# VHH binders against Probable histidinol-phosphatase, part 37

Target 1, 306 residues: Probable histidinol-phosphatase, of Schizosaccharomyces pombe (o14059)
Amino acid sequence: MPISSHSHSGQFCLHAQGKLEDVIQEAIQQGFQSFSFTEHTPRDRVEDLYPEELHLQPEDLFKTFDEYVNEARRLKQNYGDQINILIGAETEYIRPESVELLKSLNTKYNLDYFVGSVHHVNSIPIDFSPELWQKALQHVGNNPEQLFIDYFEHQYDLMQRLHPLVIGHFDLICLFAPEDAKEVFKNSKSVWELIQRNIKYAVSYGGIFEINTSAFRKGWKTAYPQQRLLELMVEQGAQLTLSDDSHGPHQVGLNYHLAKSYLDKCGITSLCMIEKGPDGNGTVVKNVTVDNVWSKFVGTNGITNT
Below, E stands for the ipSAE of ESMFold2; O stands for the ipSAE of OpenDDE; V2 stands for 0.75 times the mean of E and O plus 0.25 times the DockQ between their complexes.

## First folded at step 16 (VHH; framework vhh_7nfr_2)

Design a1 (from x3 with S111P; at its last look DockQ between E and O 0.84; V2 from the best seeds 0.00; counts 0 for: pae E 2.8 > 2)
Fold by ESMFold2, look of step 16:
Structure a1 (fold): chain B 306 residues (1-306), chain A 122 residues (1-122)
Amino acid sequence: as target 1 above (306 residues)
Amino acid sequence: QVQLQESGGGLVQPGGSLRLSCAASGFTFSSYYMYWVRQAPGEGREWVSVINEGGDTTYYADSVKGRFTIARDNVKNTLYLLMDSLKSDDTAVYYCAAPYEDYYGSRGFDPWGQGTQVTVSS
């Protein structure tokens, strides 16, 4: 029975589709045993708005997030007997001050967990478009090694100060990297020292790395993280979970069969499922077998392709 | 594939009115926020108006508030911009747009169609 620890909807995300209810109904229809709502956290400065948000003010993002939490709780009340639902958020780490905002959101809403994601380097988006990725590169003097260093330093700061339970798309910085920058990534001793540091740190506080299938729909031949990184995570004793990072009901469980093949290739037989802790306090992490996660996909609760 | 076709532009005197239309196909129109943007000669693109999926929430740039009205018909997959009290500063090519993400994950609030020219007497 499938799981997803990271998802979005068009109700609360301008570049996604469908209502949050449509998303959870699709997950139930596909036989998911656990599905987490993790909409993006709001940003608090006008300069942090994306191009599609030019009609908004930061106050609008906070209002949208409030509406998200209310709707997520309504859906958990209505559907929680059919599927395990957790209510969290995906971080927007833009600058060091972002962490204080993230902490305040958790205090206000008592979220179940964060997906700890870095979507900006030096306050410039690295997952929006190749053009903005190039702007982030230019900001560090067209030095890809420095851009990668800054990404993993931001990730480390987020880990140290927030302890997000799920570490989101670990190698997102590579999404729009051109081939010459990817060669730098592969060969930089400095970057790989930071990668090892970040993995060890997350392991030390019980962080769980997501296997994020959205990379497949973005043209990758692997999930996030890439195989070499996934193998290093396993070697260092990391716990792993699964997500579709769905951006609408059409993406729920999308490419999970590709993820199964990828995990088999890497010899992974166990994943983590996240549940609400006893008496409603905190979260509990349970091991589930890869065989169990995929048991319902073969002809019974199957995911339609494309 | 997304297809957007703007129409309804033309030459008009200051103080006049026009109604722009945008026919949409190739996507579930009712699931998207829709945008009108414009580009005057020698200028960058600027947003004009935005409408949510259901049509019940609208936004307007300060330069057009009180003069322009955005609307949508989700049965006909058509976006509208009613323009009243037109000024020479409204002269531009007008485009409709929606937020999108391509196969490789690149985002924008394009694509735009060919646009429709609005000219308010020089």
Scores: ipSAE 0.355, ipTM 0.694, lowest interface PAE 2.8, mean pLDDT 89
Fold by OpenDDE, look of step 16:
Parts: structure tokens; C-alpha cells; sequence
Structure a1 (fold): chain B 306 residues (1-306), chain A 122 residues (1-122)
């Protein structure tokens, strides 16, 4: 029975589709045993609004997030007997000050966990478009090595200060990176050392790295992370979880068949499923076999890229 | 293939009215927030109005609030903009757009239609 530790809905994400309830119904229909709601955290500055949010103010994002948490709780109450539901959030780490906001959200809403993600380098989005990626590159003097360094430094700062349980799409910086830029993994000792540091640190506090299948629908031949990084994670004793990072019902479980192949190729036989603690406090991480995760998995989203 | 086709623009006098339409195809129209945006000569694109998937929630830029009405027909896959009390400052090319993520993961309001010209002049 499949799991997803990272998802979104159109109800609370403007570049996603579908109601949150539609998402969980789809998960149930497909036979998911565990599914996490993890909408994006709000941002408190106008300059941090995305283009699709032109009609909004920061206050609107906070309102939306409040509505999200309330809806998630309602759905958990209504569907919790059918599927394990976690209520989390995906981080928007835009600058060091972002962590304070994240902590305040956690205090306010008592979220089950954070997906620790970095979508900005030096406050510039790197996963929005090739153009903005290039803008981020230009900001660091057209030095890909520096861009990657900054990305992993942001990631490290986030991990140190927040200790997110799930590490989201570890190598997202590569999404719009040209092939020559990605050579930094081979040519930059500095970048590699930071990668190793970050993996080691996450492992040290019990962080879990997600196998994120959204990479496939974005044209990758692998999930997040790429194989070299996944191998390194495994070597360092990393625990892994599975996420579709779905942005609507149509992407729930999307390309999980490709993920299975990828995991098999990499010799991975175990994943982590997140559950609520027995007393309703905290979370528990359980190991599940890859065979179990793909058992009783149904639905057309699992067999197509689009 | 995602396609947006705007129509209904034209030349009108100040105080006049127009009704814009946007025919959408190649995607699940009813699953998207839809935008009207406009671009005047020499200026950047600005959002005009937004409507949610079901049509029950609408947003308007301050410059058009009380004058424009956004609507949608999800059965016909059509977005509308009713423009009343038009002003010279409303002169622009009007585009229909939606938050979109393409195959490569690029987000924004891609694709854009060809737009429809609205000219308000005495």
C-alpha cells in the first residue's frame, strides 16, 4: 500500500489542482495506507509572492494557511479511519529570517512535521522557471558552483534551525540547471563536501529523505534525488520515504511505477512511513518494505507520466 | 495542447462597455483559477481580475473594482470579463491566463493567448 509524505492541493496552492478532500479521496481510492498534507507555508513579504499570487497580500497567505490546517483537521477526522493522515507543511526558506516564521507556525498549529525544502537561493526562486533560475545564477556572478553552494548552505541552515523530519527534493537546484552547471557535482569538491555534510547532519537528527516522484513528470529519468546522491545517502545510513509531491488528485501516486523501478535499480528495499505518536503527540517513523508499499496499489496515476 | 483564445475587444468611447471572452481548451479548465491580465503600451502586464475554479470567489484590481465583472462557464470552458464604465486608462491588450505548470516544471501563466485589444478613446 503506497505512501506519500509530501503533497499539495489546488484548494490551498494556486499552481495545484483540486480540493484537499478530492486529494485524500483519490489517495484512499488508490489504496494508500498513509498520506500527508503538506501545503506551502505562507510568506510575510510582498516581494516573496509568486506570480500566481498577484491578487493576494501576505495576510491572505496566512489566512489560506489557517484555512488549510482547519480543513486538514476536518478531513483527518472524517477519513482517518480509512487512511493514516498527517498534517504538515512544506517550508518556504527564502532567507534566514524565514526560520522564525516557520517556528511560529509550528507553535501556532502544532503541525505533525515539516518537509524541509528550499525553493529560493538568495531569495530568488530556483524552481519556478528557467528564467528565474538564470536570474539566480546571475545574482552570483554567473557562477554555478556558487549557486549550488548557496543552495546547500540554505538547506543546511534550515536543517540546523528547524530539524524538519522530511528533507524535500534534495537536489531541486538541478531542476532548471543546464547540463554544464550540473557538472559541479563532479568538478566541485566544495559542493560535494556540502552535500555530504547536509546528508550527514540530517541523518544525525533523524531526518528522512524523500524519494520525490515529481521529478519524473518534470522530465527527469530519476526521482529526486538523482542516483549519485541517492547512493551517497544510502552509504551514509539515510532513511528514505516516498512522496508524489502531488499538486492535485491527478498526480496522487503519479509515476510510482517509475519510482519502484528506480528504487530497485538502486537496491533500496525499505522506506519510512510516518505516523502520529501513540498519545497524539509527535510522530513515529516506521520501516516498511518496498514490496509492502507497492502492494495493493491501484489507479491510473501510477502508470503514466501525464 | 493548451490553448487560450481571447475575443470581444474593440474600440469604445469612455463610459462604454465591452464583454471579453476566452475560449479554453487542452486542459481541465474547471480545475484552474483563471486570470484576466492586461498590458498597456510601454507598461508591464498587470492583473485585472481573478476567479476561482467554481466561480464563487472573485478578485479585482483596485483600478477596475466596481466596473468589471469576471465570470466563467465551466461547461463551455469559457472565461468572461464584463467591462462597464470604461476609461481611457483601460486601453490595453487583454489576456486570459491561468496558473500553470508545464511538463518541465516551469510555472506561471503559460500559455498566453494572443490577447484582444481594448481601446477606449473619445
Amino acid sequence: as target 1 above (306 residues)
Amino acid sequence: QVQLQESGGGLVQPGGSLRLSCAASGFTFSSYYMYWVRQAPGEGREWVSVINEGGDTTYYADSVKGRFTIARDNVKNTLYLLMDSLKSDDTAVYYCAAPYEDYYGSRGFDPWGQGTQVTVSS
Scores: ipSAE 0.377, ipTM 0.727, lowest interface PAE 1.0, mean pLDDT 93
ESMFold2 (binder alone), look of step 16: mean pLDDT 78; pTM 0.777

Design a2 (from y6 with H111P; at its last look DockQ between E and O 0.79; V2 from the best seeds 0.00; counts 0 for: pae E 2.6 > 2)
Fold by ESMFold2, look of step 16:
Structure a2 (fold): chain B 306 residues (1-306), chain A 122 residues (1-122)
Amino acid sequence: as target 1 above (306 residues)
Amino acid sequence: QVQLQESGGGLVQPGGSLRLSCAASGFTFSSYYMYWVRQAPGEGREWVSVINEGGDTTYYADSVKGRFTIARDNVKNTLYLLMDSLKSDDTAVYYCAAPYEDYYGSRSFDPWGQGTQVTVSS
């Protein structure tokens, strides 16, 4: 029965589709046993707004997040007997000050967990477009190694100060990297020392790395993280979970069949499922087998009749 | 082929009215927020109006609030902008747009169509 630790909806995210209720209904239809709501955290500066948000102010994002939490709680009340629902958020780490905002959101809403994600390096988006990725590279003097270093330093800062339970799309910085930058990533001793540090640190506080299938729909032959990173995580004793990072009902369970093949190739036989603690406080991490995750999966997103 | 085709522009006198249309094809129109943006000569693009997927939430720039009305028809896959009480400052090429993500996950907010010229002059 499938799981997802990371999801979005068009109700609360302008570049996503469908209502949050449509998303959870699709997960139930596909046979998911656990599905986490993790909408993006709000941003507090006008310059942090994305191009599609030009009609909004930062206070609108906070209002949207409040509405998200309210709807998520309503859906958990209504559907929680059918599927395990957790209510969290995906971080927006834009600058070091972002962590104080994230802590304040957790205090206000008592979220179940964060997906600890870095979508910006030096306050410049790295997963929006190749053009903005290139702008982030230019900001560090067109030195790809330095860009990768800064990404993993931001990830480390986020991990140290917030302890997000789930570590989001570990290698997102590679999404728009051209081939020459990917060679730098592959061969940089400095970058791989930081990767090792970050993995070891997350393991030390019980962090769980997501296997994020959205990479397949973005043209990768692997999930996030790529195979070499996933193997290193296993060698370091990391715990792993699964997500579709869905941005609407059409992406729930998308490419999970490809993910199965990827995990089999990498020799992964166990994943973690996250549940709410028995007293309603905190979270509990439970092992599930890869075979169990797919044993009752009936989703067809990403499957064509050819 | 993904396409947005704007129409309905023209030359009008101050105080006049126009109705712009944007015919959409090649994507699931009803799943997207839709936008009207405009660009006057020598200026950057300026947002005009936004409408959510269902058409029940709308936004207007301060410069057009009370004069323009955005609407959509999800059966016909068409976006509309009713422009009343036009002023010389409304002169621009008007485009419809949507937040688009390609196969590789690259997002954009650029108009896909050629736009329609609105000219307000005495």
Scores: ipSAE 0.432, ipTM 0.753, lowest interface PAE 2.6, mean pLDDT 91
Fold by OpenDDE, look of step 16:
Structure a2 (fold): chain B 306 residues (1-306), chain A 122 residues (1-122)
Amino acid sequence: as target 1 above (306 residues)
Amino acid sequence: QVQLQESGGGLVQPGGSLRLSCAASGFTFSSYYMYWVRQAPGEGREWVSVINEGGDTTYYADSVKGRFTIARDNVKNTLYLLMDSLKSDDTAVYYCAAPYEDYYGSRSFDPWGQGTQVTVSS
């Protein structure tokens, strides 16, 4: 029975599809045993709005997030007997000050957990388009090593200050990176040391790294993270979870068959499933076997690459 | 492949009206917000109007509010912009856009079409 620790909907994400209820119904239909809602956290500055948010103000994002949490709670109440539902959020770490906002959201909404993700380097989006990625590169003097350094420094800051339970798409910086830029992993001792540091730190506080299958639909041969990093994580005793990072019902469980192959290739036999604590406070992390996760998986999205 | 094709632009006098159309293909049109944006010579691109998936919610820039009407036909995969009481300041190339994420994960909001020229002049 599959799991996903990271997902989105069109109802609360402009570049996604479908209502949140459609998403959870799809998960149930596919046989998911656990599914987490993790919409993006709002941003409080106009300059941090994405292009598709031209018609919105920061206040609108907060309103949307409020509506998200309320809807998620309603759905949990209605569908919680059929599937384990967690209500979380994916972080928007844009600058150090972002952490205070994230903490305030957690206080206000008492979220189950955060997916700790970094989508910006020096306040420039690195996962929006190749053009903005290049802009981020230019900002650091066209030095890929520095760009990667800054990315992992942002990630580390986020982890230190917020301790997100799930570490989202660890190597997202590579999404729009040209091949020569990705050589930083091979050639930069500094970048590698930061990677090791970040993994070690996450492990130290009980963070879980997601195997994120959205990489496959984006043309990768592996999930997030790439194999070298996944191997390093395993060597350092990292716990792993599975996420589709779906942006609508059509992507729930998408390419999980490829993820299975990838995990098998890497000798990974166990994943982590997140549950709500028995007293309704906090979360519990349970180990599940890879065989269990892919048992009774009946969704068509699980075997498609569209 | 995502394709957006704008049409309906032209030369009109101040106070005149135009109806723009955007034919969409290559993505699930009915699942996305749709946008009209415009770019005047020497100026940056600005949003004009936005409509949600079902068409029940619309947004307008202050500059066009009360004059323009955005609509969509999800069966025909077509977006419309009814422009009334046109002003010289409305002169621009008009583009339709969608927040579609392509195969590579790009969410670029750049128009895929060539746009349609609207010229308001006496």
Scores: ipSAE 0.578, ipTM 0.830, lowest interface PAE 0.9, mean pLDDT 93
ESMFold2 (binder alone), look of step 16: mean pLDDT 78; pTM 0.777

Design a3 (from s1 with G54E; at its last look DockQ between E and O 0.77; V2 from the best seeds 0.00; counts 0 for: pae E 2.3 > 2)
Fold by ESMFold2, look of step 16:
Structure a3 (fold): chain B 306 residues (1-306), chain A 122 residues (1-122)
Amino acid sequence: as target 1 above (306 residues)
Amino acid sequence: QVQLQESGGGLVQPGGSLRLSCAASGFTFSSYYMYWVRQAPGEGREWVSVINSEGDTTYYADSVKGRFTIARDNVKNTLYLLMDSLKSDDTAVYYCAAPYEDYYGSRSFDHWGQGTQVTVSS
């Protein structure tokens, strides 16, 4: 019975599709046992708005997030007997001051957990477009090694100060990296020392790394994280979970057949599932086998039938 | 193949009216917010108006509110901008845009066409 620790909807995300209710209904239809709502956290500065948000003000993002939490709770009440629903958020770490905003959101809403994601380096988006990725590179003097270093330092700061339960798309910085930068990534001793540090730190506080299938729909041959990183995480004793990072019902369970093959290739036989703790307090993490996760899965998104 | 084709621009006198159109193809038009954006010579891009996927919620920049009307036809996959009471500072190339994400995960917000020139001059 499949799981997803990370998802979005078009109701609360301008570049996604469908209502949150459509998303959870699709997960139920596909046989999911657990599905987490994790909409993006609001940003508090005008300069942090994405290009599609320029008709909005930061206060509109906070209003949208409030509406998200209300809808998520309504859906948990209505569907929670059919599927395990967690209500969290995906972080937007823009700069060091972002962490205080994230803590205030958790205090206000008592979220189940954060997906700890870094989408900006030095306040410049690295997952929006190749053009903005190049702008982030230019900001560090066109030195890809330094860009990667800054990314993992930001990730480390987020880990240290927030302790997000789920570590989102660990290697997102590589999404728009051209081949010469990818070669730097593979061969940099400095970057890999930081990678090892970050993995060890997350393990120390019980953080869980997501295997995120959205990389497949973006043309990758692997999920996030890439195979060598996933192998390092296993060597370091990391806990792993699964997500589609769905941006609408058409992406629920998308490429899970590719994820199954990837996990088999990497020798992964167990994953973590997140549930509410006793009497609905806090969260607990349970190990589930890969066989259990794919049992009763009837989704066909991303399957090419020749 | 995603295509956005703007049309309907031209030369008008101050106080005049124009109707812009944007023909869309290659994506599910009815699923996306649609945007009109403009760019005057030597200036950056400025958002003008936004309409939600259903067409029942609209937004306008302060500089055009009360004078411009955005509309969409989800059957014909066409976006419209009705411009009344045009002023000289409305002179710009007008583009339509959507927050479409391509196969590689790149979001193309600005425009995918040539735009249409609107010139307001006496």
Scores: ipSAE 0.449, ipTM 0.760, lowest interface PAE 2.3, mean pLDDT 91
Fold by OpenDDE, look of step 16:
Structure a3 (fold): chain B 306 residues (1-306), chain A 122 residues (1-122)
Amino acid sequence: as target 1 above (306 residues)
Amino acid sequence: QVQLQESGGGLVQPGGSLRLSCAASGFTFSSYYMYWVRQAPGEGREWVSVINSEGDTTYYADSVKGRFTIARDNVKNTLYLLMDSLKSDDTAVYYCAAPYEDYYGSRSFDHWGQGTQVTVSS
């Protein structure tokens, strides 16, 4: 029975598809035992709007987020007997000041948890397009090592200040990185030290690293994170969860078969499932076996590569 | 492969009308917001109009409100822009765009067609 700790919908994400209800129905259809809604947090500055948001203002994003939370709650009420539903959010950490906004959202909406993700380096998106990635690189003097350093420093700041339960796509910085830039993993002691620091810190407060299968649909041979990092995580005692980071019903459980193979290759036999606390407050993390997660998986999304 | 092909542009006098079309293929057209954007020479890209997936919600830039109408046919995978009461300031290359995330994860609206030239001149 599969799980996903990170997902999106077209209803509340402009580059995704389908209604939030369609997403959860698909999850139920596929036999998911747990599924989390984790739409992107809003941004409060005009300069932080994405290109597809040209017609919007920050106020619109907050309205959208409000509608998201309300809809998520409705769906939880309606479908909660069929599937474990968590209501979270994926962070937009753009600068240190972003954390205050994130905290305010948590206070306002009492979210189950955050997916701690960094999609910007020095306020420039690094997962939007190759062009913007290059812009981020140029901003640091065309120094890939510095770019990676800044990324992991952002990640660390986010973790220290917010303690997100789930660490989203740990090595997202690599998405649009050219091969020569990725050499920093081989050549940069500094980058590795930061990686190790971040992993250790997350482990220390009970953070969970997601195996994010969206990497496969983006042409990777592995999930997020890449194997060397995953192995390091395991060595450091990291707990792992599984996410499809689906952007619509069509991507729910997508490439989970590849994830299974990847986990097997890495000797991973256990994952974490997030549940609401028994008293209705907080969350609990339960261990589930990899075999259990892939048991009774129905549908083709989990076995097809798009 | 995502393809967007704009058409319907031309030379018109002030006060004239044009109907732009955008033929879309290579993605689930009906699942995405669609955008008209334009770019005049020497200027940056500006959004003109947006329509939601279902076609029942539309947005317009202040400069075109009351004059332009965005519409879509999800069966034909076609986006339209009806432009009335055209002004000289409407002169630009018009593009249709979708916030589609491609296979590589790019969301940059790079899947533009060649655009269609609209020239409003007396």
Scores: ipSAE 0.541, ipTM 0.812, lowest interface PAE 0.8, mean pLDDT 93
ESMFold2 (binder alone), look of step 16: mean pLDDT 79; pTM 0.795

Design a4 (from x3 with Y103E; at its last look DockQ between E and O 0.69; V2 from the best seeds 0.56)
Fold by OpenDDE, look of step 16:
Structure a4 (fold): chain B 306 residues (1-306), chain A 122 residues (1-122)
Amino acid sequence: as target 1 above (306 residues)
Amino acid sequence: QVQLQESGGGLVQPGGSLRLSCAASGFTFSSYYMYWVRQAPGEGREWVSVINEGGDTTYYADSVKGRFTIARDNVKNTLYLLMDSLKSDDTAVYYCAAPYEDEYGSRGFDSWGQGTQVTVSS
């Protein structure tokens, strides 16, 4: 019975597909025992809008997010007897001031948890396109080590100030990184120390690292994170969860078969499933076996590489 | 692979009308917001109109509001732009676009066709 701790829909994400209800129906169809809605948090500055959002203003994003939460609650009420549903959000940490906005959203909506993700380095998107990644690199003087340092510093700031329960795609900085830039993991002591720091800190407050299978559909040989980092996480006592980071029904459970192989290769036998607290407040993290997670898995999305 | 092909552009006089079409293939057309964008000579690309998946919600730039109408046929995988009361300032190459994420994770308007030229001149 698969789980996903990170997902999106076309209804509330312009680069995703399908209605939120379509997403949860697909999850139920595939036999998911737990599925989290985690749409992106809104942004309050015009300069932070993505190209696909050119027709929108920041207030539109907040309206969209409000509609998301309401819809998520409706769906939880209607489908909660069939599947465990969590209502969270994926962070947009663009600058230090972003954290205040994130906290305000949490106060307003009382979300189950945040997926702590960093999609920007020095306010430049690093997961949008190779071109913007290069722009981010140029901003730091074409120094890949500095770019990676800044990324992990942003991640650390986010973790310290918000304590997101789930740490999203830990090494997303590598998505559009050329091979020579990724050598930073091999030859930069500074970057490695920051990675260790961040992992240790997340572990210290009970953060969970996601195995994010979206990397496979993006051409990676592994999930997020890459094997060396995953091994380090395990060594440091990290808890792990599974996410498809699906952007529509067609990606629910996508490439979970590859994730299974990856986990087996790394000797990982347990994952964390997030549930709502018994009193309706907070969350509970339960350990589930890898065998359980891949039991009773139905459908083709989990075995098709797209 | 995503393929978009624009057509219907041409030379018209001010006050004239055109109907643009965009034939879409290689993706689930009905699952995406669709965009018309245009680029005038020496200027950057600007959004013109947006339509949601089902076609029940539309958006227009202030410059074209009340004059242009965006529509879609999800059965034919075709996007349309009806342009009335054309002005000289509407002269541009018009592109059909979708916020598509490719197999490498790249997002944005990487999915547009060759565009169709609209020229409004007396």
Scores: ipSAE 0.457, ipTM 0.743, lowest interface PAE 0.9, mean pLDDT 93
Fold by ESMFold2, look of step 16:
Structure a4 (fold): chain B 306 residues (1-306), chain A 122 residues (1-122)
Amino acid sequence: as target 1 above (306 residues)
Amino acid sequence: QVQLQESGGGLVQPGGSLRLSCAASGFTFSSYYMYWVRQAPGEGREWVSVINEGGDTTYYADSVKGRFTIARDNVKNTLYLLMDSLKSDDTAVYYCAAPYEDEYGSRGFDSWGQGTQVTVSS
C-alpha cells in the first residue's frame, strides 16, 4: 500500500495541475495508505516571485497558503477514514531570514511537518531552468564546486534551525548541472565532506530522507537521491521515506515501478511512514517494509507501451 | 516540443483596436494558465494579462485594465488578447507564455519566441 510524503496540486501551485481533491482521490484509487499534502510555503518579497507569478504579490501567496490549509483540513475530514492524510508544507529557503518565516507559518497553522527543501542558492533558483542554474553558477564566479558548497551550506542552515522532519530531494542542485559540473560534484572532497556532515546531522535529530520519484520524470535513471548518495545515507543509518512529489493527479504514484526496481537494486527493504501522533499530537514515524508499500498498488502512471 | 506562435500585431492609431492570437502546441493547453507579456523598446518585460485554465478567472495589469480582454479557446488551443482604446504607451512586442514543464523539468518561462509587434502612433 503505497505512501507519499511530498505532494502538490494545481489548485495552489501554478506549475501543477488539478485540484487537491483530485490528487487525493487518485491516491485512494491507486491503493495508497498514506499521502501528505505539502504545498510550497509563501514568499514575502517581490523579488522572490517565480516568473509564472508575475500577476501576484507576496500577499497573494499568503492568502493562497491559508486557502490551502483550509482545503487540506476539509479533505482530511472527508477522506481521512479511507487514507491517512498529513498536512504539511514544502519549505522555500531563499536566504537565512527564510527560516523565521517558516517558523511563523508553523506557529500559525500547527503543520504536521515540513519537507525541508532548498530551491535557491544565494537567492537564485536552481531547479527552474538551466538558464537560471547558469545564473547561480555565474554568481559564484563560474565555480561549480563553490555552487555545490553553497547549496549544502544552505541545506545545513535549514536543517540546524528548522529540523524539518523530511529532507526534500537531497541532491536537487544536480538537476540542471552540465556534465563538466557533474564531474566536479563527483570528485570534490570538499563537497562530499559537507554531504556527510549534512546526512550525519539529519540522522542526529531524526530527519528522514525522501526517495523522490520526480527525478525519473525529469529524465534521471534514479530517484532523488542518486545511488551513491543513497548508499551513503544507508551506511550512516539514515531513515528513508518515499514520495512522488506529484504536481497533479497524473503524477500520483508516477514511476513507482521504477522506484521499486531502484530500491531493490540498492538492497533497501524498509521505509518510514509518517503518522499523526496519539491524541492528534505531533507525528510518529513507523517502519514499513518495501513489500508492504508496493502491496495492493494498482497505479499505472509512468508505464508506457513500447 | 512546446511551441507558442503570436500573431495579429500591427500599426494602429491611438484609440484603435487589435486582436492578438497565440497558437499553442506541444503541451496540454487546457491544463495551464496562459499569459500575455510585453516588452517596449529599452524596457524590461511587463505582464499584461493572465487567464486560468477554464477561462473564468482573468487578471489585468492596471495599465490595461478596462481596455484589454483576454480569452482562450481550449478546443483550438488558442489564446487571444482583444486590445481596445490603444495608447502610444501600449507600443511593444507582445508574447504569450505558459508555466509548462518540459521533459527535463525546465519550466516554460525560461525562453521567449519572436512575439508580435504592436505599434501605436499618430
Scores: ipSAE 0.573, ipTM 0.813, lowest interface PAE 1.6, mean pLDDT 92
ESMFold2 (binder alone), look of step 16: mean pLDDT 77; pTM 0.765

